# VH-VL binders against q9umr5: the designs that were tried, part 43

Target 1, 268 residues: q9umr5
Amino acid sequence: SYKPVIVVHGLFDSSYSFRHLLEYINETHPGTVVTVLDLFDGRESLRPLWEQVQGFREAVVPIMAKAPQGVHLICYSQGGLVCRALLSVMDDHNVDSFISLSSPQMGQYGDTDYLKWLFPTSMRSNLYRICYSPWGQEFSICNYWHDPHHDDLYLNASSFLALINGERDHPNATVWRKNFLRVGHLVLIGGPDDGVITPWQSSFFGFYDANETVLEMEEQLVYLRDSFGLKTLLARGAIVRCPMAGISHTAWHSNRTLYETCIEPWLS
Below, E stands for the ipSAE of ESMFold2; O stands for the ipSAE of OpenDDE; V2 stands for 0.75 times the mean of E and O plus 0.25 times the DockQ between their complexes.

## First folded at step 1 (VH-VL)

Design p12 (framework fv_nofazinlimab; at its last look DockQ between E and O 0.01; V2 from the best seeds 0.00; counts 0 for: pae E 14.0 > 2, placed apart)
Fold by ESMFold2, look of step 4:
Structure p12 (fold): chain C 268 residues (1-268), chain A 123 residues (1-123), chain B 112 residues (1-112)
Amino acid sequence: as target 1 above (268 residues)
Amino acid sequence: QVQLVQSGAEVKKPGSSVKVSCKASGGTFSSYAISWVRQAPGQGLEYLGYIIPIFGTANYNEKFKGRVTITADKSTSTAYMELSSLRSEDTAVYYCARGYTEGSYYSNWFDPWGQGTMVTVSS
Amino acid sequence: DVVMTQSPLSLPVTLGQPASISCRSSQSLVYSDGNTYLYWFQQRPGQSPRRLIYKVSNRDSGVPDRFSGSGSGTDFTLKISRVEAEDVGVYYCMQGTHWPYTFGQGTKLEIK
């Protein structure tokens, strides 16, 4: 009766981080099969995102096969980018709700402690020199690094985000868009007090222009060109925006009110 | 080898607050959780909450929400626990402990523990 | 909150003899990822607690082979095959499956 739920974690994360979310699901939707994928845990979450997409793809295939009526995805932080890529590359996915928990969907342009740990001599204004190199693209963080002041380098060097956003032409663009559009609902969750995703509006497909002014989803070129299907999804009424203030980055999957307001309605 | 060293004992009056420090050494502070646990004299252990310094936010036992604040200063490798509106039943030894680490998060290590900080609440 | 119940609360044991401590949870400790987040800690007199066993049966590095953990679901056991003088102290089980994490009441192990 309830569709199975697949959970995909974020950077420096593991399946244990979602224990509270799973408790909430069990309480409100008893009998729901919930699988938290135990792949690319901890430092392994720094592996290239295409490698992660391939690994998670292999893990979700048998789950989706056992649930021909459909599944739901709940994807946290970096995991939301993995899930969006899954929706594009899988011609046979049966995802009803794609629930994106504070994911940097349009990229990241903000210093974090793990970036300082990984690249100790660099600041966000200079990280493009590292991230937009072949060596930098071997790290997941750099796969969605989006420097608004070096758009030419981003477009040419990004091995992941520029491709799944349809910001560069590639042979699979039409098929990826078609696959992505088969999702039932895209549920976007995030908020101004996140503290990590920069700008936080990236979780809603907003991002900086060259002056670091945030443009909302409907002002983005990828939306206006409908390059991977956002405009089509919005026109179908398939995009749900659920912003919530007062939640820090590590609390999205452990906040009961957020669950009840933004997640629970989409798990049938 | 990771070591956690806590601040010294405190004597406080009811209604005041206390801030206990936990300084980490010998490891990468920002890559693991710091948990706080207390033990009233002659009693068992009670979990207060934790912080994951790389993400900068804390999760609290609801029993203590509104009275406990857990923070971390990555530049000094120090975690803090502040308990406000102190009552006599808050008299306890307060421990910090390392939680999960990068690459071993799945085990939730809870090792090592700090030496403990005695907080006495008396009029 | 998940209630963790230990028995016995006091355990006098003769040196060299086995000891067994039971821990029962009010809810299953099997998490949706298939793991069971049940831990055992030892607190020697005047010292901080020390982890002995993680995830039911995994012995920490440096913990003697005489300690073993077992159990599933809601019922768990810590065994000491041959009690030594250094084993005196209080033993706690703890669950890490359900927030907030909770401890058992403790079992005081004493040499008779």
Scores: ipSAE 0.005, ipTM 0.385, lowest interface PAE 14.0, mean pLDDT 86
Fold by ESMFold2-Fast, scan of step 1:
Structure p12 (fold): chain C 268 residues (1-268), chain A 123 residues (1-123), chain B 112 residues (1-112)
Amino acid sequence: as target 1 above (268 residues)
Amino acid sequence: QVQLVQSGAEVKKPGSSVKVSCKASGGTFSSYAISWVRQAPGQGLEYLGYIIPIFGTANYNEKFKGRVTITADKSTSTAYMELSSLRSEDTAVYYCARGYTEGSYYSNWFDPWGQGTMVTVSS
Amino acid sequence: DVVMTQSPLSLPVTLGQPASISCRSSQSLVYSDGNTYLYWFQQRPGQSPRRLIYKVSNRDSGVPDRFSGSGSGTDFTLKISRVEAEDVGVYYCMQGTHWPYTFGQGTKLEIK
């Protein structure tokens, strides 16, 4: 009688990465139907996030339709942003728990091996020149690049993150907010030892100001304006924050203690 | 400015395969996608598939899946469309076109088009 | 698959008069990003298609201002305010929102 679980992977990732997570779920919630979506794997994870949202939407519709009691989403890293947009664009989703595993919800501003593979000579200080171009916005990683020193360019050029966060106006913003607010629980997971998500507080809707001082969720304009419903969700007790130290970026889906503490309680 | 130049007309027997080329000039080949569209004599346009070399992606219309293969050679800036198990109904002009609809620029997709390659399937 | 239906399929027009082509889709063409990926193409006899309009209403550079596109959701229109001799050809609408991408049947514009 457990609700089905849908898993969305991250950048340069595939369904194989979740074998331990599936093992944990099977041990604690035997009989749970878990679907790890096998779309946009490997290098295809670099495709524009709106394209990924469209593809994942088509895949989740029949799963949700077969589960009238609701479903849970577990969305890892970049996949957490895909799930954010899914919940906004779907007029009839029935998601109970949206579990975000170390996802850069307010964006990314840090050097990683993934960025070096794509843009070998770029540093975080100059990546805005590439990411905020039309060509750069063809890559998923640039869709959530958030340079705090060029916020004007981020707001004008981000084709994805600035829109789903309500940081730039969009004709669909009111509908997106209404749809997102139908989620039962928003479970945010992340930690200081992740090593990839920068700042790590981005997983909890915190982010850098222009001086690279982290402001937490409650200090963000998107929260204060309730642009897509964070303030409303927090007020109704629907936001769960589960920070954990000692976990690197590739270990969130394979750490038993993390699973038991932060994920297991939200899989009804 | 990007230009697409296609290979010459082909006459093929039923059951054989045809491989049409599309050579791109201008811009970096890996920075854009190539779509393939066909048009039977006196009929409308039909979409076959695309390739995006930088993402490692080629995707096909289900109607042609299993018979169509789209590849790219970055060293020659050339995309290829191969169609196997040819039938008389495959007689058409085959076009390559830059891009696909959800890519970057969005406004620059499906332009330019190649000049077309006539493929005739007859016994 | 999304079905794209054009009307009329044959459009005889007197030179200098306006022309209008309708395109209807079996599903909404609004993409997840809020954009509508509807295109209009012109194909002159013996030539490759040429893109005229992208995202419903945006006219390509070099396309005369007598061409305009409009519509939303499932209903779209291409208008030519004053038909010229060079406008003879077949006009196709296309949707790029849903895979696989699909075209309308084509509308043949002829001078009468």
Scores: ipSAE 0.280, ipTM 0.739, lowest interface PAE 5.2, mean pLDDT 89
Fold by OpenDDE, look of step 4:
Structure p12 (fold): chain C 268 residues (1-268), chain A 123 residues (1-123), chain B 112 residues (1-112)
Amino acid sequence: as target 1 above (268 residues)
Amino acid sequence: QVQLVQSGAEVKKPGSSVKVSCKASGGTFSSYAISWVRQAPGQGLEYLGYIIPIFGTANYNEKFKGRVTITADKSTSTAYMELSSLRSEDTAVYYCARGYTEGSYYSNWFDPWGQGTMVTVSS
Amino acid sequence: DVVMTQSPLSLPVTLGQPASISCRSSQSLVYSDGNTYLYWFQQRPGQSPRRLIYKVSNRDSGVPDRFSGSGSGTDFTLKISRVEAEDVGVYYCMQGTHWPYTFGQGTKLEIK
């Protein structure tokens, strides 16, 4: 039998968005119990990410308990950050494959067409004015806003991303790293034609430096310091990078080729 | 200079709803946050919630148990506060206030304030 | 919720004399960024509130230097070095660190 699959959605999403993914899984892995968690849907996905982490934790604990052989996580977009945090705070999770599906794992700093819809009169260069405050940090978007031009503000004001990355010291850093390292495989999926995740390399733990030059995962301080276990995971062959071109952000969970190439191999 | 102009006084029956508007002028509305605070006659200030218009959603004080709805129309630079299931205890002056920040280094929240809107709830 | 406690609630003052208002929070108002988001507001009779102080000790533009804010953690103070007639009104402290943000009860300053 196949291990259960838990799906966590992204910003403004619902379970309906994953209907194709469910079909693919059912077709290729019949009998798989797939649970798409209908928490924090729609506008509620703007709630603070730590609040979401707590909610999703309560939902996954009973599922994990019924699956002693382990489970797989498929976490899309914003959901990928929720899942990473979830695995960091849970000392007893049994996740085999953590599939990060086009997630801004190193944060977001962009004003793409998608963001222009959300922020029609705001430039990405000014969002720090709102996000790096207590008021802003009450919204999920700000929890992973990573302005490379305001690194001090990010490091000090980010109440989520900077913490789970271990970029800011905190008393749980060692334990969170230990917990996260329990994962069997970290499958990173994304691509250059995403159009939303900015830079798209964020899905692979790449990100801008102060000059907005994109650096790879291995050049990031979080990797070099192994602050939450990326270096260790890579060393043990537990990180899988699956880039794919020609896929827009809203199509990652409904593309059959992507599923077969990047998702299906890790659901066994 | 940014100004906030609120809608006029309201008289409502218990159980009904009221919607107060707050129009901003003199600045970029989408760069602000709008807070709503009320003050019962002779009483102190109470925080209802705030909206960051660019995000399209508000953060609410749970004390109001979902009776408050804060919205914003970016095209008209207007924020709204709707309070449903009105009761006599909701009689108060309702204020909107602008929030603007430069991050952790500077915070200019609650400047300016609207002139206030008196909402009277009586049978 | 964080409880903000002001004292005194009534403050009669002679013109030209100093005034002091205390504000205590039920928990620390230090945010993760190291800042303390404590505000002071003035509300003159028949007017909307006006912010005087932000982040404990920073005066807003146009606020006379006779107003000063101080404190840390859970204890804060607003001082007026020499009270003037225009200072009559109610003063509120507010914390903006922990949602939901909360106000003190208010201190009514009046001239003897």
Scores: ipSAE 0.666, ipTM 0.864, lowest interface PAE 1.1, mean pLDDT 93
OpenDDE, second read of step 2: ipSAE 0.623; ipTM 0.847
ESMFold2 (binder alone), look of step 4: mean pLDDT 88; pTM 0.899

Design p13 (framework fv_nofazinlimab)
Fold by ESMFold2-Fast, scan of step 1:
Structure p13 (fold): chain C 268 residues (1-268), chain A 123 residues (1-123), chain B 112 residues (1-112)
Amino acid sequence: as target 1 above (268 residues)
Amino acid sequence: QVQLVQSGAEVKKPGSSVKVSCKASGGTFSSYAISWVRQAPGQGLEYLGYIIPIFGTANYNEKFKGRVTITADKSTSTAYMELSSLRSEDTAVYYCARDQGYSGYDKTYFDYWGQGTMVTVSS
Amino acid sequence: DVVMTQSPLSLPVTLGQPASISCRSSQSLVYSDGNTYLYWFQQRPGQSPRRLIYKVSNRDSGVPDRFSGSGSGTDFTLKISRVEAEDVGVYYCMQGTHWPYTFGQGTKLEIK
């Protein structure tokens, strides 16, 4: 009756983080087959995002094949970027709702505890020196590091985010856009009290300009040029924005009110 | 200026291990990766692996994985390459070289080399 | 692993004549950023390798303009327009596009 749900975790994360989410789904949609993918757990989440996309792709193919009526994706934090790429590289995906749970869709530019663990002596203003090296691009966090003060380096060095967002040309861009546009609903969730995703509006395709003023999705070149289909999806009525205050980064998958308001309505 | 100074020649028996040092100056440790390359007598160059000292991250050519360990001591600006389970075919000059900078894609790849360390493995 | 094949392996040249060394890779060396990470090194007898050319065609500071690099994709060439006595040594191509990094077999340039 209910479409299967596939869950993709974030940085330094594992399936344990989704215990409450699974309980909520079981209560409201009993009988739903929920698969939390246990790939790239813990420190393996630091592997390059394109490597993670390949691994998750292999895992989701048989699940999608068994569900001709479609599946839903719930993708948390860094996992939302993996799901962005999956939807673009898979010419046969049957995803209905793609639920992006506080994911840095336009990138990350902030001093957080996750970054301090990896780069303890670096401030956000200095991380471009590390992240935009070929060595830095071997780490997932650097694949979506987006320094608004060094856009030339971001565009040249980003091996993942600049390509998937169409900010730098790629031979497969037209096919990636066509594939992504097959999604039924793009459900964007995030909020000002997250404390990790910086700016928090990155979860809604907003981001800093060179003066660190946040420009919303409709003011981004990627939207205006319709580089991977955001403008087309919005015109189709397929983009859902669900901001919620009072939720910290590690609580998005374990807040009942968030689930009932932003996630439950999109699980058919 | 940039300088990479390596430790002196070593003679080792089969089955033992060797640890070669590479002391970097001129800010190399704060800004660059250090790679290791070897050259058997009369033969070509073979890549072993690298270390990024500021991260403590090392990666190895699969051929040597399990036998090679590359480490760095930031307090002395010295990188080390240790090769275990030595065989006669490991006889070579081992070089350290300055690799990619941490400021994005640049032209520093293998722009400075150490003088080389001869490691001889004989019974 | 990417295989780098050089030819010739031995290159005897008369002083003042041109010399050319070929390097072929088993895979395209164009990286995802659009750059081609192909390098040329010179190793004089008893010395460490010295980088001459980076990213196919860019000369390092201090490298004479008689050295030039060219090529694209999988086929690359190092040319010396007029060989001098100091050019004696072994020349290596190297790719930095694909892990692990690999070198050609080397070309020994000698004066006839």
Scores: ipSAE 0.006, ipTM 0.449, lowest interface PAE 9.2, mean pLDDT 87
Fold by OpenDDE, second read of step 2:
Structure p13 (fold): chain C 268 residues (1-268), chain A 123 residues (1-123), chain B 112 residues (1-112)
Amino acid sequence: as target 1 above (268 residues)
Amino acid sequence: QVQLVQSGAEVKKPGSSVKVSCKASGGTFSSYAISWVRQAPGQGLEYLGYIIPIFGTANYNEKFKGRVTITADKSTSTAYMELSSLRSEDTAVYYCARDQGYSGYDKTYFDYWGQGTMVTVSS
Amino acid sequence: DVVMTQSPLSLPVTLGQPASISCRSSQSLVYSDGNTYLYWFQQRPGQSPRRLIYKVSNRDSGVPDRFSGSGSGTDFTLKISRVEAEDVGVYYCMQGTHWPYTFGQGTKLEIK
């Protein structure tokens, strides 16, 4: 039988967003038990990511316990960060494939529709004033806001991304790295036509330097220092990069070609 | 129970400004947006804009841009709508309403409304 | 701006009879997330508006089941299966898909 699949949604999503994905999985992998976690939907997805991690953890633990052979995670957009953190804090997870579906894994720095309604009169260059304030980190979007021009504020104020990246020292860094490394495969999916994830290379752990030049994963300090295990995963062939053009952000979970090319191969 | 209580009726001269308040109680203030809608006598509803108090960020209907200013005081859980350069056509009942945002589940919520504030603009 | 057009604007109804209000948008109200953010509000005489329906067909808490919403794309309908005296007022559709949010003209429901 196929391993169970757990789906974690993105910002402002609901289970409805994944109706096509469920259809594809059912069609190609009949009998697969797919669970789309109906937690932190809509506005609740703005809650602090650590709170979300805790909630999702409580939901996945029973599923994992019933699947001794392992499970697959499909985590979309913001959900990809939630899942990465989840795998970092769980010392007993049994995730075979962690599929990061267009997730800002290295953070976000760009204006999007998600940000426009929250910050209609603010430019992306000014969000650091809000996101790195004491109250800014109470919102999920700010938890992975990564301003390349204010790295000091990011490192000091980021209560989520900087920690799971191991960019700021903390007592659990070693353990989190160990836990994350339990994953069988890390499947990174994204593309240049996403339109939301900025830069789109963030889905592959690429990101801006101080000059807003996009550097690849292998050029990032988190990789070079192997702060949470990227270098180790790559070395053992556990990282899969699947870029695809022509897909907008809201279509990653509904595109059949994308599913067949980047998702289906890892649902064995 | 969530309540939005607005300030009292206003009578203003053309060219002046009016500032209406909306105090929220019975729930969280910072986690919601406050929208402003007006209704001229015998007419329909018109959306003015909203503010997200926690961020202090506001979005305005372009029709009123430049004349309307929406602010919020988190310490008192009060939102304000100020309309300047008042005209006779600005005579209306102004409502505040709780809104959860602009996307997905957030868009579903105009769940609580203030009692309305009548603003009369006359020479 | 998206124009919301309601019909009829005046709706006299006999008690116990059904009522139907149409709302048409000038463009599709389907958002990128697949949802359609169409709302119905009720405003009784001398009162603030009250939300009845959200996202086309979902009733708010406390709203009687005699109220129902339907539609898709650009055409929407609010139905009252059995009109009661307390239903007197003006009904508004509103779109929350496109900024700025816009309302229909309103439909005045009266008892014959």
Scores: ipSAE 0.082, ipTM 0.632, lowest interface PAE 3.1, mean pLDDT 92

Design p14 (framework fv_nofazinlimab)
Fold by OpenDDE, second read of step 2:
Structure p14 (fold): chain C 268 residues (1-268), chain A 122 residues (1-122), chain B 112 residues (1-112)
Amino acid sequence: as target 1 above (268 residues)
Amino acid sequence: QVQLVQSGAEVKKPGSSVKVSCKASGGTFSSYAISWVRQAPGQGLEYLGYIIPIFGTANYNEKFKGRVTITADKSTSTAYMELSSLRSEDTAVYYCARAGSEWYPTGYFDYWGQGTMVTVSS
Amino acid sequence: DVVMTQSPLSLPVTLGQPASISCRSSQSLVYSDGNTYLYWFQQRPGQSPRRLIYKVSNRDSGVPDRFSGSGSGTDFTLKISRVEAEDVGVYYCMQGTHWPYTFGQGTKLEIK
């Protein structure tokens, strides 16, 4: 039988958003038990990511317990960060494939219609004022806002991304790294036409330097220092990068070609 | 059904202040931008500003900076627009509006209040 | 501020005939995310404005398909394929790309 699949949604998503994905899984892997976690839906997805991690942990533990052979995680957008954190804090997870579906794994720093509501025209230059304020980290979006021009503020104020990345020292860094390294495969999915994840390379642990030049995963300090295990995972062939053009952010979970190319191979 | 209900008509003297309320119902409140637009009699539309209740942050048209204050009470799902130092040219129908859907795009609105007539006269 | 210029300002139309309203912006309305935040609103006599079109060409729910929006950059058009009596009112374009957001002067559509 196929391993169970757990799906974690993104910002303002619902289970309905994954109806096509469920269909694809059912068609190609009949009998697969797929669970789309109905937690922190809609506006509730703005809750702090650590709160979400705790909630999702409570939900996945029973599923994992019933699946001694392991499970697969499909985590979309913001959900990808939730899942990475989840795998970092769980010392007994049994995740075979962690599929990060267009997730801002190295953070977000961009102007999009998705976030334009905060600032009409200058979100990139102003959001740090909110996100790195004393209250900013109470919102999920701010938990992974990564302003390359305010790196000091990011490192100091980020209560989530900087920690799971091991960019800021903390007492659990070694254990979290160990836990995360339990994953069988890390499947990174994203593309240049996403339109939301900015830069889109963030889905592959790429990100801006201080000059807003996009550097790849291998050029990142988190990789070079292997702060949470990326270098180790890559060395053992556990990282899969699957870029695809022509897919908008809201279509990653509904595109058949994407599914067949980037998701399906890792559900066996 | 989403509804925005505004407070009643106001008659004010020059130099005074007016505070118009906009109560939202039939949907979420905190994550939608509440915009304020005014329309002088027989004239077009003018954007005043908006607030994002969840953050409590407001953006103002600089034309009104210093005179317009937009606030929101999440507990009552009510937004407020206060205009101070009123002038005769401030006589207009003031509208609040909310986006039809969260985030896509917040700040651009298809639900409108019924409007509040504010008359400034000596 | 971005100036939105509508034409014509007055639009008398015979019932059943098509109508077209132009809206021109003083600068490109393409935002950094690649979207164009151009909106069309309808205001019937004695009523609040109603959004018809968002981001150039997307109709809001409940808006008849006889309404269509098009354009790019700085030139935009609202078309009504067959004008009906209920279409009487003032139509406004609005740009939401550059702060502060600004409206056109409005186009008054009347039945001949």
Scores: ipSAE 0.026, ipTM 0.611, lowest interface PAE 5.2, mean pLDDT 92
Fold by ESMFold2-Fast, scan of step 1:
Structure p14 (fold): chain C 268 residues (1-268), chain A 122 residues (1-122), chain B 112 residues (1-112)
Amino acid sequence: as target 1 above (268 residues)
Amino acid sequence: QVQLVQSGAEVKKPGSSVKVSCKASGGTFSSYAISWVRQAPGQGLEYLGYIIPIFGTANYNEKFKGRVTITADKSTSTAYMELSSLRSEDTAVYYCARAGSEWYPTGYFDYWGQGTMVTVSS
Amino acid sequence: DVVMTQSPLSLPVTLGQPASISCRSSQSLVYSDGNTYLYWFQQRPGQSPRRLIYKVSNRDSGVPDRFSGSGSGTDFTLKISRVEAEDVGVYYCMQGTHWPYTFGQGTKLEIK
């Protein structure tokens, strides 16, 4: 039978967003047990990411324990960062495929209309003043705000992303790396027409330098230093990159062609 | 727990401006958005806009853009709504309301101020 | 703008009898996160509005259980199972799914 699938949603999202994904999985892998976690839905998705990681961890432990053959994770948008941390903090996870759907793995730096209702008069150049405060770090959005013009503040103030990416030292870094490396496959999905994730290459561990030129994963210090295992995973043949044009941010979980090309092959 | 206390009634001439205050007490002012809603005598409710005090960020209903300005003073836990170029049809009770128990600005409108009557007459 | 239409606008009710108020939106209130941001407020004579129901069917703490909300998509209902004298006032539905946020025109509940 097929391994169970656990789905983790994104910012201002809920299980409702995955109705088409569930349909696709049922068509191609009938009998698959799919659990879409209904935790931190809607505005609760603004809670600090470490709080969300703790809650999702408690929910996935019994699912993983009942599936000795392993499980797959499908993690959308902000949910991909939650899943990154889960794989690092869990000493005994049995995740085979970690499928990251358009997640800002190196962070976010863009003033899109998507976030305008939260910060109507703030431009991306000024958001660092809010996000890198103690209060700002109590909100998930600011946990992965990565201003390339204030990298010193990002490294010092980020309570989540800088730590899980190994960009700032942490006592648990060695254990987190060991745990993350147990994943069977890291499947990265994203594309230029997303419209929300900025730069879109953040979904593939690329990001802006100080001049806002995108540098790809292999040029990042976190990759070169193998801070949490990306270089090791790539050498093992465990990283899959599946970029697709023509897909907007809210359509990654409801596009059949994307599912067949990027997701279906990794659901054993 | 949280109470929103508004400034007193105002009588204004057409063409002038009015600035209504809304002081939050009890709880954390900066953790919540403050919305402004008005009600003409005997009529229904009309949404004006909101502010997220900790950021100073505000958004306005397009019908009032250019005439309404919403601000906040974090040191006094007070939000303000200023409406300019007043007309007789602006005569209404103006309410401030908290947007839920968290920062989300489309919130739950769980606490309302007592209202401020603004009368525009010649 | 989303138009919110309430029916009836005037609701005379005998004490102890049930009352029902309908609210219809000109477009779906389901947001992309799967939540429906439909609210019900009560305004007693001379008082500020008070929230009764949030997200279609969730009752605020302190709101009597005789009040209930239901509905989906574009059609919503507020029900009072047994009207009491203190329930007199105007009831408003509101949508928070689409900017700008809009209210229904109000339903005046009065004892006959």
Scores: ipSAE 0.006, ipTM 0.439, lowest interface PAE 9.7, mean pLDDT 87

